# Ledger of designs, part 44: VH-VL binders against GTPase-activating protein and VPS9 domain-containing protein 1 (GAPVD1)

Target 1, 239 residues: GTPase-activating protein and VPS9 domain-containing protein 1 (GAPVD1), of Bos taurus (Bovine) (a5d794r147to385)
Amino acid sequence: SYLLQVLRYLIEFELKESDNPRRLLRRGTCAFSILFKLFSEGLFSAKLFLTATLHEPIMQLLVEDEDHLETDPNKLIERFSPAQQEKLFGEKGSDRFRQKVQEMVDSNEAKLVALVNKFIGYLKQNTYCFPHSLRWIVSQMYKTLSCVDRLEVGEVRAMCTDLLLACFICPAVVNPEQYGIISDAPINEVARFNLMQVGRLLQQLAMTGSEEGDPRTKSSLGKFDKSCVAAFLDVVIGG
Short names: E, the ipSAE of ESMFold2; O, the ipSAE of OpenDDE; V2, 0.75 times the mean of E and O plus 0.25 times the DockQ between their complexes.

## First folded at step 24 (VH-VL; framework fv_rolinsatamab)

Design j1 (from u2 with light chain A34N; at its last look DockQ between E and O 0.75; V2 from the best seeds 0.73)
Fold by ESMFold2, look of step 24:
Structure j1 (fold): chain C 239 residues (1-239), chain A 121 residues (1-121), chain B 107 residues (1-107)
Amino acid sequence: as target 1 above (239 residues)
Amino acid sequence: EVQLVQSGAEVKKPGSSVKVSCKASGYTFTSYYMHWVRQAPGQGLEWIGEINPSGGETKYNQKFKDRATLTVDKSTSTAYMELSSLRSEDTAVYYCAREGFSWRSYGMDVWGQGTLVTVSS
Amino acid sequence: DIQMTQSPSSVSASVGDRVTITCKASQSIRSWVNWYQQKPGKSPKLLIYKASKLESGVPSRFSDSGSGTDFTLTISSLQPEDFATYFCQQYNSYPYTFGGGTKVEIK
């Protein structure tokens, strides 16, 4: 299709020619990013893949019906009045207060990690259903950018991960009803918050190797099944 | 069905004490703080205190600190409020109410039916 | 102690009227206010928590606004079942304290 050929052209003449193509891709404002989004959103096989991959883990999240999985300790504390904070955590500023808040953060983080690993597992399970035309574009990006001496192989692989997770999969995780993945179950405010947390962590996985990575995020990233993400990428770019 | 069922009305003499019970059902008793609030005729609502059923920790309105005692029995899921040295001013309806902290249950969302305590000579 | 001053003490209104009830805290309590409805012979029922969030099953005609010291409960279109006394309550600091109540009577 002509959009596929334009996208290949933009890899060669927009991304390859950029001083920092990964940042250009992540910003989402370059011509490649805009056209990739338009192409993938209009592709029926992309909708089928997203539904096959995301419907079940999203339904499991809805059935689990967890409270807000907040991991920022300051935002967690703000859910409670000063009186409530005193009875739940103890004296403001004390070591006990910090320990109790951290225990709640750690509990939420463990649940969130389990959720994200479910999503990664379904991605692995459905790797071979990945749309052929999107696979072709990702493969073209990998092959073209791997020939650029100023780009390390790890950075090129990270760009492919950016495209797959941050630009294609995560928008569908956060807004599954907009993408037609969920139409028969309500998504309440808390479920939306937790889906956004999943999307945030999936995007952080796409940023592995970036100097802009949050140190706290990197410490939690060791708990994810990175081999599944790498295997998914290898099938997509090497198929 | 979440429910708080309180003991029946009581008539007491000045200087005596009263112990009001509040039996919880339909939820995990130890997961919610229990509060006691009273309402005198023609008056507003007045907070007496709270108890954490998990460990028995209490906090009292200073107005009642020397006279009110809050306890729980975890085995029967029952909270108790005892008020001593009763005065005519203590004539009121006494309520128990649970307090939640989750998106499913926040604030004093379930109240007992109230127990009228009348103090007269 | 944080004093909650509630006004008016009573209001008489017709079905369909907009009713507003004001609650003023003696010091800043950010948004840590709950609102309760109490019908004659019944225990209080939570309507709104955190000064803006409706309790489950509460009709959307109930709303709240305010932050800091001044809070307002609004019934946008009064219904016959709204005949009751309404209380604000702060939970910012111990002791928890309530407003004096506002009795809403239907004309």
Scores: ipSAE 0.671, ipTM 0.895, lowest interface PAE 0.7, mean pLDDT 86
Fold by OpenDDE, look of step 24:
Structure j1 (fold): chain C 239 residues (1-239), chain A 121 residues (1-121), chain B 107 residues (1-107)
Amino acid sequence: as target 1 above (239 residues)
Amino acid sequence: EVQLVQSGAEVKKPGSSVKVSCKASGYTFTSYYMHWVRQAPGQGLEWIGEINPSGGETKYNQKFKDRATLTVDKSTSTAYMELSSLRSEDTAVYYCAREGFSWRSYGMDVWGQGTLVTVSS
Amino acid sequence: DIQMTQSPSSVSASVGDRVTITCKASQSIRSWVNWYQQKPGKSPKLLIYKASKLESGVPSRFSDSGSGTDFTLTISSLQPEDFATYFCQQYNSYPYTFGGGTKVEIK
């Protein structure tokens, strides 16, 4: 494939030559990232993989969309009117108020963690049908960047994982209808928000050892095995 | 089917009390707040108060705080509104209405059929 | 108490007409507004909650807009079954308060 050749070229001349390829990739605006995303979106085998992997967990999320799974206490409070806040949490500034808000945050975090674990489970389960072309190019990326002395192998792995999540998996999670994963059920505001939360958590999990990310989800990360998403890459690269 | 069924019309003398009942069915009674709203003939809607059936917590319109009492009987899934020291101005149709706090249950989404309370000498 | 001033008090319209009802709050209530429809001799019915979401079974010709103090209910194309009285309601602060109502009548 000519596109694969171009992607490989970009690994050599854009990523490898970068002073900070991790930062470059995280911005998502470099030529490699853009082309990788376009390539993956046009790949039929990728569509099959994403559908097989994400359909069930997304459907479950849609069915269970009782409320926004907000984990930022301040944002959570703002979703309710002052009167509603009083009813749900009590008097503003009181210990009871803080406690009740935290209980709701904890509940939402628990639900998100459960959802994300389901997504991770399906990713691992279906890795055997991961697109060969994508597997190849990610493998090339890993091999090429692993030969760069200034880069640690763990960092290179993180970059590969981050690429897969940011440019391939998470976009599909957040916008499943665009990828043909969900077509028979409308995604309302609550469901969309929750999907975005799932996407963010998945992305953060890919960034092993990084202090970067949404502070709202940082507390939730401690509830995951940090190697869970890394294991996915091992299967992708080793397969 | 989710429904709220209220007690029948009442005719009361000034100074007396009235107690209106609202029986809930078709949903979890304790998962929704119960509101009481009245409407005088040809007039708008006036909020009286609300009660949380699960814990019994109440919030009243200050206008009615000294005269209105909201209660619930969880065993029968019935809400009650008692209004004392009745005046002619209290003549109105009284409604019970449920309200939730999820994206699917905002607003008073189910109303009773209303109870006419007539206060006359 | 937050006052909800609703206008007009009545409007005469024909089937197919666009009808607009306005509700003005005495202070900012963000988007904490519900809309109800009431037909003669019947209980109020919830139409729109949280100033944007249609209640289940409510036709798409109903819509709400606004934030802060000014809110608008719009019926894009009035149908025969839409002749009724409409109320706005704020739930920003206690006590909950309703607008005075707008009666939509046949022209």
Scores: ipSAE 0.767, ipTM 0.937, lowest interface PAE 0.5, mean pLDDT 92
ESMFold2 (binder alone), look of step 24: mean pLDDT 88; pTM 0.916

Design j2 (from u3 with light chain V33L; at its last read DockQ between E and O 0.87; V2 from the best seeds 0.78)
Fold by OpenDDE, fold request of step 25:
Structure j2 (fold): chain C 239 residues (1-239), chain A 121 residues (1-121), chain B 107 residues (1-107)
Amino acid sequence: as target 1 above (239 residues)
Amino acid sequence: EVQLVQSGAEVKKPGSSVKVSCKASGYTFTSYYMHWVRQAPGQGLEWIGEINPSGGETKYNQKFKDRATLTVDKSTSTAYMELSSLRSEDTAVYYCAREGYSWRSYGMDVWGQGTLVTVSS
Amino acid sequence: DIQMTQSPSSVSASVGDRVTITCKASQSIRSWLNWYQQKPGKSPKLLIYKASKLESGVPSRFSDSGSGTDFTLTISSLQPEDFATYFCQQYNSYPYTFGGGTKVEIK
């Protein structure tokens, strides 16, 4: 494939030659990332994989019809009127207020963690039908970057996982209708918000150990098996 | 079917007390706040207070704080409003209304049929 | 207490007419406003909550706009069943307060 050749070239020319390929990839604007995303979007096998993998957990999220799984205390508070805040949390500025808000945050985090674990489960379960072309290019990326002395193997793995989630999986999680995963049910604002939260947390898992992670989700990361994301990548690249 | 059924009309003397009941059915009683609102003849709506049936926490309009008492009986899914030291100005239709916790259940979405309380000498 | 002022107090309209009701709060309540419909001898019925969301079963001809202190309920095409009194209600702060009501009457 012509595109695969170009992607392979970009691994050698753009990523390998970069002083900080991790940062380069995280920006999402490098030629490799852009082309990878475009390539994946054009693959029928990728659509099949995404549909098979994400349809059920997304549908479950929609059916559960949870409220906003907000984990930012400040944003959570802002979702309620002052009277509601008083009613639900108590007097503003009090210890009780902070405690009650935190309890709600913790509850939302727990629900979100449960959702994300479900998504991860489906990802791992269906990796056997992962697109061969994407598998190949990610493997090439891993092999190439693993030979770079300045890069730790764990860091390279994280980069590969981050690429898959940021450029392939998470876009589909957040916008399943665009990818044809969900077409028969409208996604309301609340559901969309929760899908975005799932996407964000998935992305955070890919960056476990990175200082570039979102502080708001770091507390939730400890609730995951450290190998959960690594296992997905292992199945993808056969490592 | 979700509904709130209130007790019947009351005629009271000034200085006496009245206790209105509101029986809930068709939903989880403890998952919604219960509000009490009254409406004098030909007038608008006036909020009396609310109660959380789950924990019993109450919030009152300051106007009624010393005279109104909101209670619930979880076993019968019934809310009660007692108003003491009745005055002629308390003559009104009294409503119970539920309000949910959920983003889909804001506002007082279910109302009782109302209870007319007439205070006269 | 937050004062809610509705205007007009009454409006005469015909079937098919566009009806606009205004509710003004004495201070900002953001979007913490509900609209109710009340027919004679009946209890109020929730129409719109949080100033923009239609309650289940409410026809699309009902809409609300506004934030802060000024809110507007609009009935795009008045139907026979829409003749009633409408109330706004704020839940920004205790005590909850209602507007004085707007009676929509048949012309």
Scores: ipSAE 0.824, ipTM 0.954, lowest interface PAE 0.4, mean pLDDT 93
Fold by ESMFold2, fold request of step 25:
Structure j2 (fold): chain C 239 residues (1-239), chain A 121 residues (1-121), chain B 107 residues (1-107)
Amino acid sequence: as target 1 above (239 residues)
Amino acid sequence: EVQLVQSGAEVKKPGSSVKVSCKASGYTFTSYYMHWVRQAPGQGLEWIGEINPSGGETKYNQKFKDRATLTVDKSTSTAYMELSSLRSEDTAVYYCAREGYSWRSYGMDVWGQGTLVTVSS
Amino acid sequence: DIQMTQSPSSVSASVGDRVTITCKASQSIRSWLNWYQQKPGKSPKLLIYKASKLESGVPSRFSDSGSGTDFTLTISSLQPEDFATYFCQQYNSYPYTFGGGTKVEIK
C-alpha cells in the first residue's frame, strides 16, 4: 500500500519534526491525520474490526435504553423546570438540593462507567483481530517517536493511544451508522447522546498524563480499568 | 399497558364530601407524581394539586388547600382526592394524571377517564 | 399565579387547512409549556411537551413554536380526527395553569 508508506513518511517528516507533535495529531488537520483517516476508512479489515468490536456494546446500549446519562450537575438540573426542581430536589440553594442532585449525578455516572467498561472489554477481546496495516503504522509511530529526546515514553504512548482511540475507534462509536456498524437499527436522540458520552470518556482515556483534561473527568478516570486500555495498546504496538 | 382507572360518577349535596379514587396499573406507581385536575361543564382545566406516592408529600392550589386532601395507598397503587364542603360550583369532571420526568415519559402523559361529580340541592 | 391566555377561543376550519393557536403567558415560562388535545367526552391527551417535542404517536403535522411568553401550536394540514379542543399548560411555577382552550370545529 503506497498510502501506508506515505503515512510512515509523514511520521518521520511531519510529526517527528513538529515542536508539539501530540497537539498536531489531535487537531486532526495535519497531513498525517487526514491521510490516516482516508486509509483507515478505505481498509476493509478496519471495518471488520470496528464491527466485530463495537456492534455488540452499541446494541447493548440501545437495548438498555437509558435516559440521558448527564454527569454535569448544572446541565442535569437544566432539564427540569423550577417547579420540577423544587419537587425533585427541594429548596434551591439548600444542602438537601445539592445532595439530591449529586445522588442523581452519581447514579448516572455509575451507569456510564459500566457502559464504557463494556466497550473497553470488547476492545480487549478483539485485540488479536486488529488490522495488521494499522498495527504496523502505530508501531512505526511508537518506534520513530521514542527516539526523540524532547518526547518522554509516556507521551509517545499517549500519542499512539490518541491515534487508536481518538482518530480511529471513537469516531465509529459516535457515528456507527456512518461506519456501517449499525445499518438496520434507528439510533434515537438519547442513545446518540449516550454514545457521545462513551466516546468522550474513551477519548479522555487517550489523554494519559492529563495536562489538557477536564478536571472532572480526571476524578472519574480512576474508576476505569486503565490496565485494559494499556494491554490493548501493548498488543497493538507489538510488544 | 399504562392505565389510570377512576371511580364512577357521584351526585352529592352541598356541604357534603366526595372521595374520588384513581387506580394505577402498568407502571411503578411510586415513581411518578399524581396530579388532580378538574373541568367544570363548558370550562377549562383547573389544577387542584399533586402528591408524591412514595412519601405522601403534597402540594395544593391555594384555592383548594383547606378543602382538598390528596392521599395514596401504595399497596393497591391507588390515589385518592377528597373534596369537602361541596358547593354547586364544584360540579365538574375530576381527572387524575401522572407526571413523568424521563425522556420516555415526560409531563402529564397518562390521564384517568374522569369522574363526574355533580353537586345539587 | 401565571395566567395563560389562549386565542382564538374557537376556530372553524376545513380539512386540509392550516390552523394556528396562540398561547400567551403573563410572565416568562421559558420553554416549560405543554399542549393537550381533548375530544368531546374524553380526557386530555398530551400532544407536545417542553414547547417543542411531540409525544409518541402524535402526527408530524402538529408543531409548536415560541419561548418566553408567546407560544403557537400549528396543525399544518387539518385532518378529520383533529377536530377537538386544545389547551396549553405551563409547569414553570406552581400552581400549574392552563389556557382557556381553543375549540377547532369543522367549517
Scores: ipSAE 0.690, ipTM 0.903, lowest interface PAE 0.7, mean pLDDT 87
ESMFold2, look of step 24: ipSAE 0.661; ipTM 0.892
ESMFold2 (binder alone), look of step 24: mean pLDDT 90; pTM 0.930
OpenDDE, look of step 24: ipSAE 0.762; ipTM 0.938
ESMFold2, fold request of step 25: ipSAE 0.645, 0.668; ipTM 0.887, 0.894
ESMFold2 (binder alone), fold request of step 25: mean pLDDT 90, 90, 90; pTM 0.930, 0.933, 0.930
OpenDDE, fold request of step 25: ipSAE 0.823, 0.824; ipTM 0.953, 0.953
ESMFold2, last read: ipSAE 0.638, 0.657, 0.679; ipTM 0.879, 0.890, 0.894
ESMFold2 (binder alone), last read: mean pLDDT 90, 90, 90; pTM 0.933, 0.930, 0.931
OpenDDE, last read: ipSAE 0.822, 0.824, 0.823; ipTM 0.953, 0.954, 0.954

Design j3 (from u2 with light chain V33L A34N; at its last read DockQ between E and O 0.79; V2 from the best seeds 0.78)
Fold by OpenDDE, fold request of step 25:
Structure j3 (fold): chain C 239 residues (1-239), chain A 121 residues (1-121), chain B 107 residues (1-107)
Amino acid sequence: as target 1 above (239 residues)
Amino acid sequence: EVQLVQSGAEVKKPGSSVKVSCKASGYTFTSYYMHWVRQAPGQGLEWIGEINPSGGETKYNQKFKDRATLTVDKSTSTAYMELSSLRSEDTAVYYCAREGFSWRSYGMDVWGQGTLVTVSS
Amino acid sequence: DIQMTQSPSSVSASVGDRVTITCKASQSIRSWLNWYQQKPGKSPKLLIYKASKLESGVPSRFSDSGSGTDFTLTISSLQPEDFATYFCQQYNSYPYTFGGGTKVEIK
């Protein structure tokens, strides 16, 4: 198609020619990223894939109706009144306080990790119906950038994975209504927050090994198989 | 149905003590804090204290710290409030009320029917 | 202790009227405020928690606004069942404290 040709052109003349294609892609404002996102949003096959992949884990998240899965200790504390903090955590500044806060953070992290693993599982399970056009363009990206001497193969893989998550998967996770994944249930503020947390963690997993990762989620990343996201890409591009 | 059922009205002499019970049903007793609030006739609400039924931790209004004792019996899902050294000013309707831990359960969302305690010579 | 001051102490209104009740805290309590409704001879009932969230089953005609020290409970269109006394309550700091109450009476 015409759009695929343009995307391929951008791989050759925008990404490949960039001094730092990873940084360029992470900004999300380059022509390739914008067009990739627009292209993916216009594909019926992409809608089918996203619905098939994300409907169940999102519904489960909504049904579970968990509180805010906040993993930032400072933000977690701020969700409680001073009296509540005293009651739940103890005296501010005490070792007990820090310990109790950390316990709650750990609990939230565990729940979040479990959720993300479910999402990853569904991604892997349904990759067989991944849109052919998107598969092709990501493969072209991988092949083209792998020929660039200054780029490590692992870095190229990370860029491809990051693109898929940032421009295709995570937007749908965070805003499933827009993609028609969830239409019969309203998503409240808490659920939206948790979906965003899932999206963020998925994105972080795509950036494993990168210095650009969010330090707030680094502790959680150790709980994942480092190959979990890589495996998804392998299935997408054919190993 | 979620309910808090309190013990009946009490008439006490000054200097004596009273123990009011609050039996919980229809929910997990240990998953909510239990508060005690009183209301003198024609007056506003006054917070006495709270207890965590799970661990027994308590927090008291300093005004009542030396006279009020909050306890729970997990086996019967019953909370108790004992007030000693009663004074005429302690004449009031005493309420138990639950408060949750989750974002959906803030505030005292379920109240007992109240127990009138009258302190008179 | 944090003092909670409600105004007015009483208000006379008719069915269909807009009623506004104010609660002022002696210091900032952010949004850590609840509203209760109490009818004569009955226990208080939770209406709004965290200064913005309606309790389940509470009609949409009830709303709350404010943060810090000044809060407002609004009944957009008073109904017959809304004649009662309303209390604000802070849970920012121990001890929990209530406002003096506002009695909404029929005109």
Scores: ipSAE 0.823, ipTM 0.953, lowest interface PAE 0.4, mean pLDDT 93
Fold by ESMFold2, fold request of step 25:
Structure j3 (fold): chain C 239 residues (1-239), chain A 121 residues (1-121), chain B 107 residues (1-107)
Amino acid sequence: as target 1 above (239 residues)
Amino acid sequence: EVQLVQSGAEVKKPGSSVKVSCKASGYTFTSYYMHWVRQAPGQGLEWIGEINPSGGETKYNQKFKDRATLTVDKSTSTAYMELSSLRSEDTAVYYCAREGFSWRSYGMDVWGQGTLVTVSS
Amino acid sequence: DIQMTQSPSSVSASVGDRVTITCKASQSIRSWLNWYQQKPGKSPKLLIYKASKLESGVPSRFSDSGSGTDFTLTISSLQPEDFATYFCQQYNSYPYTFGGGTKVEIK
């Protein structure tokens, strides 16, 4: 297609020539990122893949109906008044206060990790449905950038994962009704918050070993099934 | 169905004590704080205190510190408020109310039906 | 103790009217304020918590605005079931305290 040819040439002339192509992709303002998003959003097979992959784990999140899965201790306590904080956590500034807050954070983290692992599992389960034209352009990106001496192969793999998660999968996780993935259930404000938490952690998967990662998220990264993400990427790059 | 069912009306003489019960049903009793609030006839609401049914921890409005006693019986899911040294000014409807902390059940979202306590000679 | 001053003490209104009730705290309570509706002979019913959030089953004609010390409850178009007494309540600090109430009566 014409758009695929333009995307291939943008890999060569925009990404390959950038001094930091990974950061350029994350900004989402480069021509490649804009055109990739436009192409994928207009692709019927992409909608089918996203629905097959995301519908069930999103429905499970809605059925669980969890409270806000907040993992930032400062944001968590701000949901309660000073009087409520005192009764729930104890005297502000004490070791007991910090311990009780951390217990609530840890409980929320466990639930959030379980949710994200479900999303990763469905991603692996539906790898066979990944759109051919998206596979082709991502494999072209991988092959072209892997030949650049200044880019390590691990970095190129991370860029491909980041593109797929940040520009294709995570937008559909956060706004599933906009992408037609959910049409028969309302998404309340708390469910949206939790979907955004899932999206945040999915985007962090490409940042393994990066100094740009959120330290709290990095402590949780060891609990995710990275082999499933790597296997998915291997199928996408191959071809 | 979540319910707080209180004991019946009481008529008391000055100087005596009253103990009002509040039986909880339809929810996990130990997951919510229990509050007691009173309302004198034709007047506003006044907070008496709270109790954590899980451990029995209490907090009282200073006004009632030496006269009010809040207790719970976890085995029957029942909260109690005892007020001693009664005066005519204590004539009021006494309410129990649970306090929740989740987005589905936040604040004093369920109240008992109220117990009228009349203090007269 | 944080004093909660409600005004007016009563208001006479007709079905369809917009009614505004104010509540002022003696010191900042940020957004830690609830509103309750109490019908004659009944216990209070939570309407709005955290100064903006409607309790489940509460009609959207009820709304709150404000933060810090000054808060308002608005009923955009009164219905027959809205004639009641309304109370604000702070839960920022112990003891929890209530406003004196505002009785909304049929005109």
Scores: ipSAE 0.745, ipTM 0.928, lowest interface PAE 0.5, mean pLDDT 87
ESMFold2, look of step 24: ipSAE 0.696; ipTM 0.909
ESMFold2 (binder alone), look of step 24: mean pLDDT 90; pTM 0.931
OpenDDE, look of step 24: ipSAE 0.771; ipTM 0.940
ESMFold2, fold request of step 25: ipSAE 0.651, 0.741; ipTM 0.889, 0.931
ESMFold2 (binder alone), fold request of step 25: mean pLDDT 90, 90, 90; pTM 0.929, 0.934, 0.933
OpenDDE, fold request of step 25: ipSAE 0.822, 0.823; ipTM 0.953, 0.952
ESMFold2, last read: ipSAE 0.738, 0.733, 0.718; ipTM 0.929, 0.927, 0.923
ESMFold2 (binder alone), last read: mean pLDDT 90, 90, 90; pTM 0.931, 0.930, 0.932
OpenDDE, last read: ipSAE 0.822, 0.823, 0.822; ipTM 0.953, 0.953, 0.953

